# Miniprotein binders against q8wxe9r568to878, part 25

Target 1, 311 residues: q8wxe9r568to878
Amino acid sequence: EEEITVDVRDEFSGIVSKGDNQILQHHVLTRIHILSFLSGLAECRLGLNDILVKGNEIVLRQDIMPTTTTKWIKLHECRFHGCVDEDVFHNSRVILFNPLDACRFELMRFRTVFAEKTLPFTLRTATSVNGAEVEVQSWLRMSTGFSANRDPLTQVPCENVMIRYPVPSEWVKNFRRESVLGEKSLKAKVNRGASFGSTSVSGSEPVMRVTLGTAKYEHAFNSIVWRINRLPDKNSASGHPHCFFCHLELGSDREVPSRFANHVNVEFSMPTTSASKASVRSISVEDKTDVRKWVNYSAHYSYQVALGSIW
Below, E stands for the ipSAE of ESMFold2; O stands for the ipSAE of OpenDDE; V2 stands for 0.75 times the mean of E and O plus 0.25 times the DockQ between their complexes.

## First folded at step 14 (miniprotein)

Design Vb3 (at its last fold request DockQ between E and O 0.69; V2 from the best seeds 0.66)
Fold by ESMFold2, look of step 14:
Structure Vb3 (fold): chain B 311 residues (1-311), chain A 81 residues (1-81)
Amino acid sequence: as target 1 above (311 residues)
Amino acid sequence: KTKTVELKVEGMDGPTREAWRDAMKIMEALQKLPGVKSVRVFIEDGTVYVIYDPSKTSPEEIIKAIEEAGFKAELVSVEEK
């Protein structure tokens, strides 16, 4: 059973604008890991959709991998494991290596650009501070522009979505000492069918409300964290925004800042997709024609959304 | 406006280090030839596809470049675009 597995992971980072979530800054770091079970000397070649080799390929027909994109990308700032012949790469853009036996390792990494114009969803956030009263509201909507040719029923999901609202350090220190605000007191209870802003007089209701997922203060992040397991949600009507609401009443003898932080932090993963459209076009093993070959793609996103101040 | 020529290069028959080395020599020779747009080499049987500008080069010049690099090449076909 001879096999080689190539894992391509994109790590997107960036900053998006308030309101419409236009991408203001973006950076994608692509890491490629190899796990192989090959006998004997096993000199390997990896073919990527590198623009500098577009149309100039040396390949065995059996080594061609299924096409994931027709695009060719620019690989910036390539860095390699010691098993890669860097002189060959410098002279010919061929990724030639001898993999470690039965050991998953990072073969290479490089910088790329984000291949889409928009992100899978948008997040609009409004904050207000009125005396000791603090309100935060967010509306999350699945984007129509991330992949215009995708069917919503077959769309690759965003998994383990985490939206972090930084809490000013003065609030954390002050409340912890006075025991008026603990980490778990900010937990939210999901209320199916509830609408944000529909009830403001209910004193018995939780401090936070979400229409999907959970929200609580997490000390490790010094933030209120809204967690959603999967987007889009299969049990929700399409087009309806997912909402987060938080109402805090602080002590009247405490200094209250005039606003929240400048950004909300968003993180999530997307399996079986690519932020860069980096694609493995071929995997070749010297002197072998019958090796099982697997390629996996995934992307992780971590970015800042500017806080919306609309009114 | 381009044409594609299919060639057969003698002596390539598998994923050996020698076949890879030979394919690289052919690739380098053809990339130096004016008018060559792209080169694809299948090393299991020596099939080579060259996309070229017919106003700048020809299948005969492509074959000559391969032969000057030390390999025998046979014309198989020429197709538009």
Scores: ipSAE 0.691, ipTM 0.924, lowest interface PAE 0.7, mean pLDDT 80
Fold by OpenDDE base, look of step 15:
Structure Vb3 (fold): chain B 311 residues (1-311), chain A 81 residues (1-81)
Amino acid sequence: as target 1 above (311 residues)
Amino acid sequence: KTKTVELKVEGMDGPTREAWRDAMKIMEALQKLPGVKSVRVFIEDGTVYVIYDPSKTSPEEIIKAIEEAGFKAELVSVEEK
């Protein structure tokens, strides 16, 4: 059976402001990978939602791929694999190529402007230091300005959400429990009904709480990591923020670094090219009519949210 | 603001290299016409859809452009969208 699989993946990176989570800097890189099993000479044509092609298409009816987007995008800094005829692309914007057989390879990459005005969710974080007591609170809210969040019927989730709070090396000892069986990392208590506004907890052990998911110190990141499997959460009422809370009592005020992390790291994935809105409009294989065609879409987001001054 | 004309080009029976070549010639000819917004060519049977500004061009001018490119085209339908 002859087949061709096209994987389109966005990679979003950026820096986001405190408060309203405005995008201060961003980069969107889209990569297209091909895996094909085609006999003989198999010249292929890939059609994208390229604004410079806008509506000008030469295809077979069967070569048209289902698409959920009607948008046209501007491609920047296109880079191609050697199997692509770049002259044809420059002259006609047609992506003509002879794929490597039975080998997954990157066909092309390009940059785009971020297709949305906002990120899928906002994260507000407050950090306070009082003597030897450190408190961190975060509020996560879904953004209504993000297109994938507007219609519940067509909503695209954020998956494998990871929010990382960098922890100074001096504090790492406080997140370890001495147990008879060895050292274990302190884990957050889940409280789905809590908003965590003003809870002062006195005690030598750190207190962590989350309304959703899990939170623990992870040495691999040198951070407290708040993990959420899926956003929005189906069981959460619309409009209420998800919260992370951490309270730490240090041995002395001298243990408070003069400078500690001024940002939070956020990562998650989406099962669509939500950052670029790139779409495959058509896949054509010369002299072949019975080729099974697949297109997969994904996006990965990785950005920093700036933290303001500690108060 | 725009109309869509459906045409049938004779002699196009893809997916052959010749069909692709011919389609490219047709595409190029039509893109040069004032008022043409988009062209879709189905190479399997030579069906051509042209979205155009009726104030700047017409089905007759579109057909003429295809003929000047060396092909024969027949009008199938015109729709307002």
Scores: ipSAE 0.744, ipTM 0.939, lowest interface PAE 0.4, mean pLDDT 89
ESMFold2 (binder alone), look of step 14: mean pLDDT 78; pTM 0.722
OpenDDE base, look of step 14: ipSAE 0.741; ipTM 0.939
ESMFold2, look of step 15: ipSAE 0.691; ipTM 0.924
ESMFold2 (binder alone), look of step 15: mean pLDDT 78; pTM 0.721
ESMFold2, fold request of step 24: ipSAE 0.627, 0.661, 0.568; ipTM 0.904, 0.919, 0.901
ESMFold2 (binder alone), fold request of step 24: mean pLDDT 78, 78, 78; pTM 0.722, 0.721, 0.720
OpenDDE base, fold request of step 24: ipSAE 0.642, 0.640, 0.623; ipTM 0.917, 0.916, 0.911

Design Vb4 (at its last look DockQ between E and O 0.30; V2 from the best seeds 0.00; counts 0 for: pae O 4.5 > 1.5, pTM O .792 < .8, other shape alone 2.84 > 2.5)
Fold by OpenDDE base, look of step 14:
Structure Vb4 (fold): chain B 311 residues (1-311), chain A 81 residues (1-81)
Amino acid sequence: as target 1 above (311 residues)
Amino acid sequence: KTKTVELKVEGMDGPTREAYRDAREIMEALSKLPGVKSVRVFIEDGEVYVIYDPSKTSPEEIIKAIEEAGFKAELVSVEEK
């Protein structure tokens, strides 16, 4: 059976301000990959929601791909695989190509302006140092301004959310417990009902708590990593923040570094091109009527949230 | 719910170069209309079809624009998705 699969993937990177998580700088790269199984020479055409094509979209009915987005986007810095006729694109904005057979390859990439005013959620982090005691608290809230969060019926989740708090090398020893079976990282206790206020936790051992997911020190990132499988959480009441809390008692005030990490790293994925709003509007294969056509959409977000000076 | 209107434009047997030419001429005519947010022109069985959002433009206005371009069009369907 002849088939063509188009994978459209957004990659968002950026820096976000403290507090309201305003986007200070961002970059959205969209990459389109093709995997095709087509007999003989097959000239293909890919139609995107390119604003320069708007009003000049001529296709066959069978080539129309279902799309839920009505948005048209501006493509910037388009780069193409060698199998694309760039002259045709320049003259007509038609993406004409002869795909590599049975090989997944990057057909093209382009940049766009971020399609939303805000990120899917906000992360507010507070750090306090009192003598040899260090506390880190974070509050995560879903953003109502993000389009995918507005309607519960059309809600698109954030998946595999990772929030990383860089830890000074000097503190790493405090997050390790000697176990008979080897070094184990301290794990957060999950308390779904906890509003972590300033609870004086008495004890020499680090205390970590989360309202959702898991948190532990991960050596691979040299960070405490807060992991959440899915946001919003279906089991959590809407509007309540999710919280991360860490309390660390150092051996002395001298162990408090002059510089603590001035940012938190955030990563997650979404099962849609939520950053660019790029969509495939049509796929045409010359002289072939019975080609199975598939389109997959995804986005990956990776950004830093500024914490400001802790000291 | 998005309402879409489909129009059929009388064309030549195709898909042919002539059908694509006709489709282009129709698209050019429609591009001049104010309020046309989303319009798609496609070819099926030698006929040219137009799909558009009627929220700001009536089928009659679209048909008139097609007629001014030298073609005949008729309403095929109105669908709500």
Scores: ipSAE 0.026, ipTM 0.344, lowest interface PAE 4.5, mean pLDDT 84
Fold by ESMFold2, look of step 14:
Structure Vb4 (fold): chain B 311 residues (1-311), chain A 81 residues (1-81)
Amino acid sequence: as target 1 above (311 residues)
Amino acid sequence: KTKTVELKVEGMDGPTREAYRDAREIMEALSKLPGVKSVRVFIEDGEVYVIYDPSKTSPEEIIKAIEEAGFKAELVSVEEK
């Protein structure tokens, strides 16, 4: 059967403020990909919610795609695949193209602004250094409208949440739990270990604790990474924050860097949603009325939360 | 303050290159008329919706512009908004 699929992906980047996570800087890049299985020469038209064509539409009623936004957006810095007639676009804002058959390709990309008031959650982080002791605490709270108390059928989750805390190189050895001993010392230590059987040492706490997800040092990022599969979670319904705690005891005050990282990195994906509110309003295939048409939306977020200078 | 006029254009049916061309010609003719804000054309049956400023143009002028472009149009309704 004949069909065409349009994938709209937003990539949000930016910087948010310490504490209240106000958006200080942001940028959204939108990419539109096409996968089609059409017979013959199949000239296609894509209708977007481009503010420059607002209200000026030539359409079949059956070509109208379901949308959830009333917004019209400004498309900045549009770039197109070679199959798009760019002269037509520049003269009339019509996206006219002949798609590649059975091959997923990027039809166009453009830049937009973030269309929402807030991000799905806030992250507050506090750090302290007392002598050779370092503590990091974070509180993650779902923003209004993203709590588990909302209708589950309309709630779009944040998936594969990653919160990265950059680690100074001086501290890396504290996360590997290894000793620098000679080979002969290893043999002696093992023999003493035969008498070292106490497992009831009170006060031996984990280096890192979380109330949701997992946290560990990851060499690929040179960071402590707090990973959460999905937000909101069942505990998000209470409005209580999800927490990360880290306690680190350094070997000496000399290992304390004069400056800790001034930001925490946050990444996650949201399926079936749009950061820009870019929307496909219509998909038309010339001389055909029996083509299955699909539109998918997704957004990826990658931003910095300002931490402030610790020192 | 704007009004919307609904028109019916004769001879337009279906998703052909000719129908898209005719609809584009109608849209271009109306875009030249002062006071026209937007034009929406349904090509399967020739329904046309025009949002306009009533202080600058009228349904009669809109129909005349379509007829000068070579098409026949009939007034269906006018909405105050």
Scores: ipSAE 0.631, ipTM 0.912, lowest interface PAE 0.8, mean pLDDT 80
ESMFold2 (binder alone), look of step 14: mean pLDDT 77; pTM 0.710

Design Vb5 (at its last look DockQ between E and O 0.75; V2 from the best seeds 0.63)
Fold by OpenDDE base, look of step 14:
Structure Vb5 (fold): chain B 311 residues (1-311), chain A 81 residues (1-81)
Amino acid sequence: as target 1 above (311 residues)
Amino acid sequence: KTKTVELKVEGMDGPTKEAWRDAMKIMEALSKLPGVKSVRVFIEDGTVYVIYDEDRIDLEEIRQAIKELGFEAELLEVEEK
């Protein structure tokens, strides 16, 4: 059976401010991969929501692909695989190519401006130091300004959310416990009903708490990692923040570094091209009418949230 | 409000390289007409959709543009949305 699969993937990277999480710097790269099983040499055409095309299309009715977006995008810095006729693209903006058979390859890549005004959620983090006591607290809220969050019926989730708090090497020992089975990382206690607010916990042992997901020190990142499988959480009220809390008592005030974490790292995925809004409008295969056609969309976000100075 | 003009161009039977070339010529010519937002050509049967952003539709301009390319077109429908 003859088929062609198109994978469209956004990669968002950037730096955002503390508090409101305003985007200070960003980069959106979209990559399109092709996997085809076609008999013979078949010339293919890929139609995108390119603003320079603006709906000027030559297609078969059967070649039209369902799209979730009505937006047009501006493509920047287009790069193509060698199987693409770049002359045709430059002259007509048509993406004409002869795919490699039975091999997944990158057909093209391009840059776009971030399509949204805000990120899917905001993360506010406060760090306090009092003598040898260190506290870190974060509040995560879904952003109403993000288009996918406006209608619960059409909401696109953030998946495999990872929030990483860099830990000074000197503190790593505090997050480890000796057990009969060896050294284990301290894990956060989950309390969905807790509002950690300004509550300080006194004690010699580190305390970590989360309202959702899990948190633990992970050596691979040299960070406390807060993991959430899906946002928004179906069991949580839309307006209620999710919280992370960590309290650490050091051996002395001398163990408090003058500089430790000036940023938090955030990473997650979405099952749509939410960053670029890139869409495949059509897929055509020369002299073939019964080719199975598939399009997959995804986005991966990786950015830093600035913390500023310790309070 | 958008207006869509549906036309059928005679002699275009796709999908062929020839039909594609002809479609490109037609699309290029029509896209340059005043008020035209976009042009969609279905090469399998020569159906052409000309989409206007405003109330301005000049059917004679469309017919003339196609005729200059050596084709004949029949008006099928005008739709307002």
Scores: ipSAE 0.546, ipTM 0.868, lowest interface PAE 0.6, mean pLDDT 88
Fold by ESMFold2, look of step 14:
Structure Vb5 (fold): chain B 311 residues (1-311), chain A 81 residues (1-81)
Amino acid sequence: as target 1 above (311 residues)
Amino acid sequence: KTKTVELKVEGMDGPTKEAWRDAMKIMEALSKLPGVKSVRVFIEDGTVYVIYDEDRIDLEEIRQAIKELGFEAELLEVEEK
């Protein structure tokens, strides 16, 4: 009946370059939460893939957890809940604690260097303002340099992908139609008489097209939001681009702003600690040999992709 | 050139506060010896794996360090890298 659950969550934030999405600035914060149902005051030890511990482990064989990675990581700026003996950690790198019973709490947090060479996918965006016409195009490609994308046996998806294109306040009224136009097509429909560049006296309805997911204006974000449930898409080659397109015609009586936004916001989750590669190697409860032990891993990414200015 | 030695520490048997403290003492003593690369201690039966550089330290020095802490260590196996 006794049980301990360890939740390990990465939070990646940063800024990446236009085009190739080179990481210009990043922060990786990992938080570990504990939920335990243990009788009495139980002294626990948590074993992480801390590089300063590599090869020097004290453990019971029954306390060894399945390994999620062979990588060892550097833990920076560790911060601990008051139940952790920080002197022990400082002197020996042992995470020794007495958990709060039946209460989920944050045991510790730390920072790491981003553990991959690239992000899971790249986003290239091109914008133009020609008179009263605005066009935005994006190409999303899965990164072959991201480890989870190269091995189909261990592929880990990006989930609930959200790409936000901030919309200047001057343009918000042009999105009076909140309908979503999504088109999954191997060949885009092009009608020479009705394609982009259509004119009207008071402006025209925005045209938004995607090859995957949906796109619409969302007032909560003051942005056009491209949503994709899961990447990689099934049956898509790793190099296959997924596209977003938007055409907006500002009326002749409307203000033309000096620039489109200088960034696009990207947000998604993964069911693994893909940013830090943090892994729980062992969970020990000192005087107990029959405790159910669970470990959950997740990552959340939220970053900006730089793009060109419009004057 | 490295060797791996498997030692059995007598009297260490199961997950007690005393066993954890004893394992920590062994870990601290061995991991600080010049030539010792890594130390792994299994609490339930007192098994200790030591990877060491045979050019810098020999097995008897490792066993002596354990003995100076007050423990007896039986040699179980020695393997070349």
Scores: ipSAE 0.638, ipTM 0.903, lowest interface PAE 0.8, mean pLDDT 81
ESMFold2 (binder alone), look of step 14: mean pLDDT 76; pTM 0.696

Design Vb6 (at its last look DockQ between E and O 0.75; V2 from the best seeds 0.63)
Fold by OpenDDE base, look of step 14:
Structure Vb6 (fold): chain B 311 residues (1-311), chain A 81 residues (1-81)
Amino acid sequence: as target 1 above (311 residues)
Amino acid sequence: KTKTVELKVEGMSLPTKEAWRDAMKIMEALSKLPGVKSVRVFIEDGTVYVIYDPSKTSPEEIIKAIEEAGFKAELVSVEEK
């Protein structure tokens, strides 16, 4: 069977402010990969929701791909694989190419402006130091301003959410426990009903708690890592924040560094091009009427949330 | 307000590689007309949909532009949107 698969992937990177998580700077890169199994010479045309092509299309009806987006996007800094006829693109904005057979390759990449005004969720983090006592609290809330969160029926989740709190090297020992089987990282207790307000936990051992997911120190990141499989959580009441809490008692106030982490790292994926809103409108294969066509969409977000001065 | 006109274009090399070239000629011709918002050409049968501002152009002018490009066009339908 003859087949062509188009993978469209967004990569969002940026820096976000403390509190309301305003985007201070961002970069959205979209990459399009092709995998095709086509016999003989197969000249292909790819149609995107390019604003410069807006509404002007030459296609076969069967070449039209289903799309959920009605947006047109401005492509910036387009770069193409050598199999693309760039002259044709320059003159007509048509992406004409002869694909590599049975090889996954990057057809093109481009930059866009972030299509949303806000990120899918906000993260507020508070840190407090009292003598040798250190507390870190975070509140995660879904953003109503993000389009994918507006309608529960069409909601697109954030998947494999990772929130990383960098830990000073001096504190790493406090998150490790000696066990008969070796060093084990302290793990958070899950309490779904807990509001981790001003509850002073008295105890010599570090305490970590989360309302959702898991949290533990991970050496690979030198961070406490809060992991959530999916947001929004289907079992959580709408509108309530998810919380992370960490309480640490240091050996002395001298162990409190003058500089603590000034940011939190956030990563997650979405099963759509939510950052660019890029879409494939059509796929045409010359002289072939029975080609199976597939389009996959995804986005990966990686950004830092500024904490500011926490001392 | 915009209107959509459906046309059938004759004289195109359908459905061959040459049809693409022909379609491009039609697209170019129509892009020069004031009031044309979008053009969709189906190269399997020569069906052309044109979204246009009726205050600036008309189906007759659209047909004329296609004819000047070297093709014959027939009006199929006009819809208001």
Scores: ipSAE 0.589, ipTM 0.884, lowest interface PAE 0.6, mean pLDDT 88
Fold by ESMFold2, look of step 14:
Structure Vb6 (fold): chain B 311 residues (1-311), chain A 81 residues (1-81)
Amino acid sequence: as target 1 above (311 residues)
Amino acid sequence: KTKTVELKVEGMSLPTKEAWRDAMKIMEALSKLPGVKSVRVFIEDGTVYVIYDPSKTSPEEIIKAIEEAGFKAELVSVEEK
């Protein structure tokens, strides 16, 4: 059984404004990987929605892949595996290659602009520092069109959401520093109408509270990490925000650091989608008509929110 | 305003690798015609769609260019945008 699988993975990075969550800076890197099991070395052609070939296509109907977008994109800074004929690409925009057999490899990568106007959700964060008292609150809201009240068959979730709040080194002692015990949930002072995804092994710790997911200090990131498995959830249907709260009493004003973080880090994945709208329009394998052809899409987002101090 | 002509082209080689070369000859011949905006070639049956400016060229000129490249072409349809 002969087959070829094309994996298209987008990596979004950027900076988002604190106040209105406007995308201030963005970059999308697209990587295309190939895994093939073909008899011998077979010459292949990959057709992308490259704007420079829009409307000028030579194709077999059997090689046409299911449509995923009507958009055509501009490919910047293309880099190729050695199996790609780069002269053919530069002269004709045809991606002609002989794949490595039974070996998943990166065929090409390129950069694009983010293809959407908005991110799937917004995050607003408010901080206050008064003497030895520190308070942080965040409100996460699904953007219009990503609410849970949409048809479930068309909803693409954000998975494994991480929101990271960098913790100044001076405050790490308030979050238990023992590495042999691992990361622990923090104890709440008041637990009324809220679900805490964290506990503390000591009785005099910061109050942390979330309305969805869990939050705890993670030494690997030197940050408090708010983790949400999947968005939207049932409460997202009403447009109400999901909240994070932290209240910390420091031992003295001397523990207030001279340096504060100016951002919150956000990461998540969206399966079966793309940030670039890169799309495989066709896959041809030279002299073969019975090759099974698969295309997978995924996007990973990693960006910073707010340039103001968080801590 | 542009029009789209659908043509059926005969005489493409088999196997498929040679058909790609033939399709490229057709693409090159049509791309040099003034007024041709885009060309789409379906190799397996020789279906060709050409978007063109009717003030600069015509289905007859398009067919002639294909025939000069060594292939027979028959008009299937013409449609407005």
Scores: ipSAE 0.586, ipTM 0.894, lowest interface PAE 0.7, mean pLDDT 78
ESMFold2 (binder alone), look of step 14: mean pLDDT 77; pTM 0.713

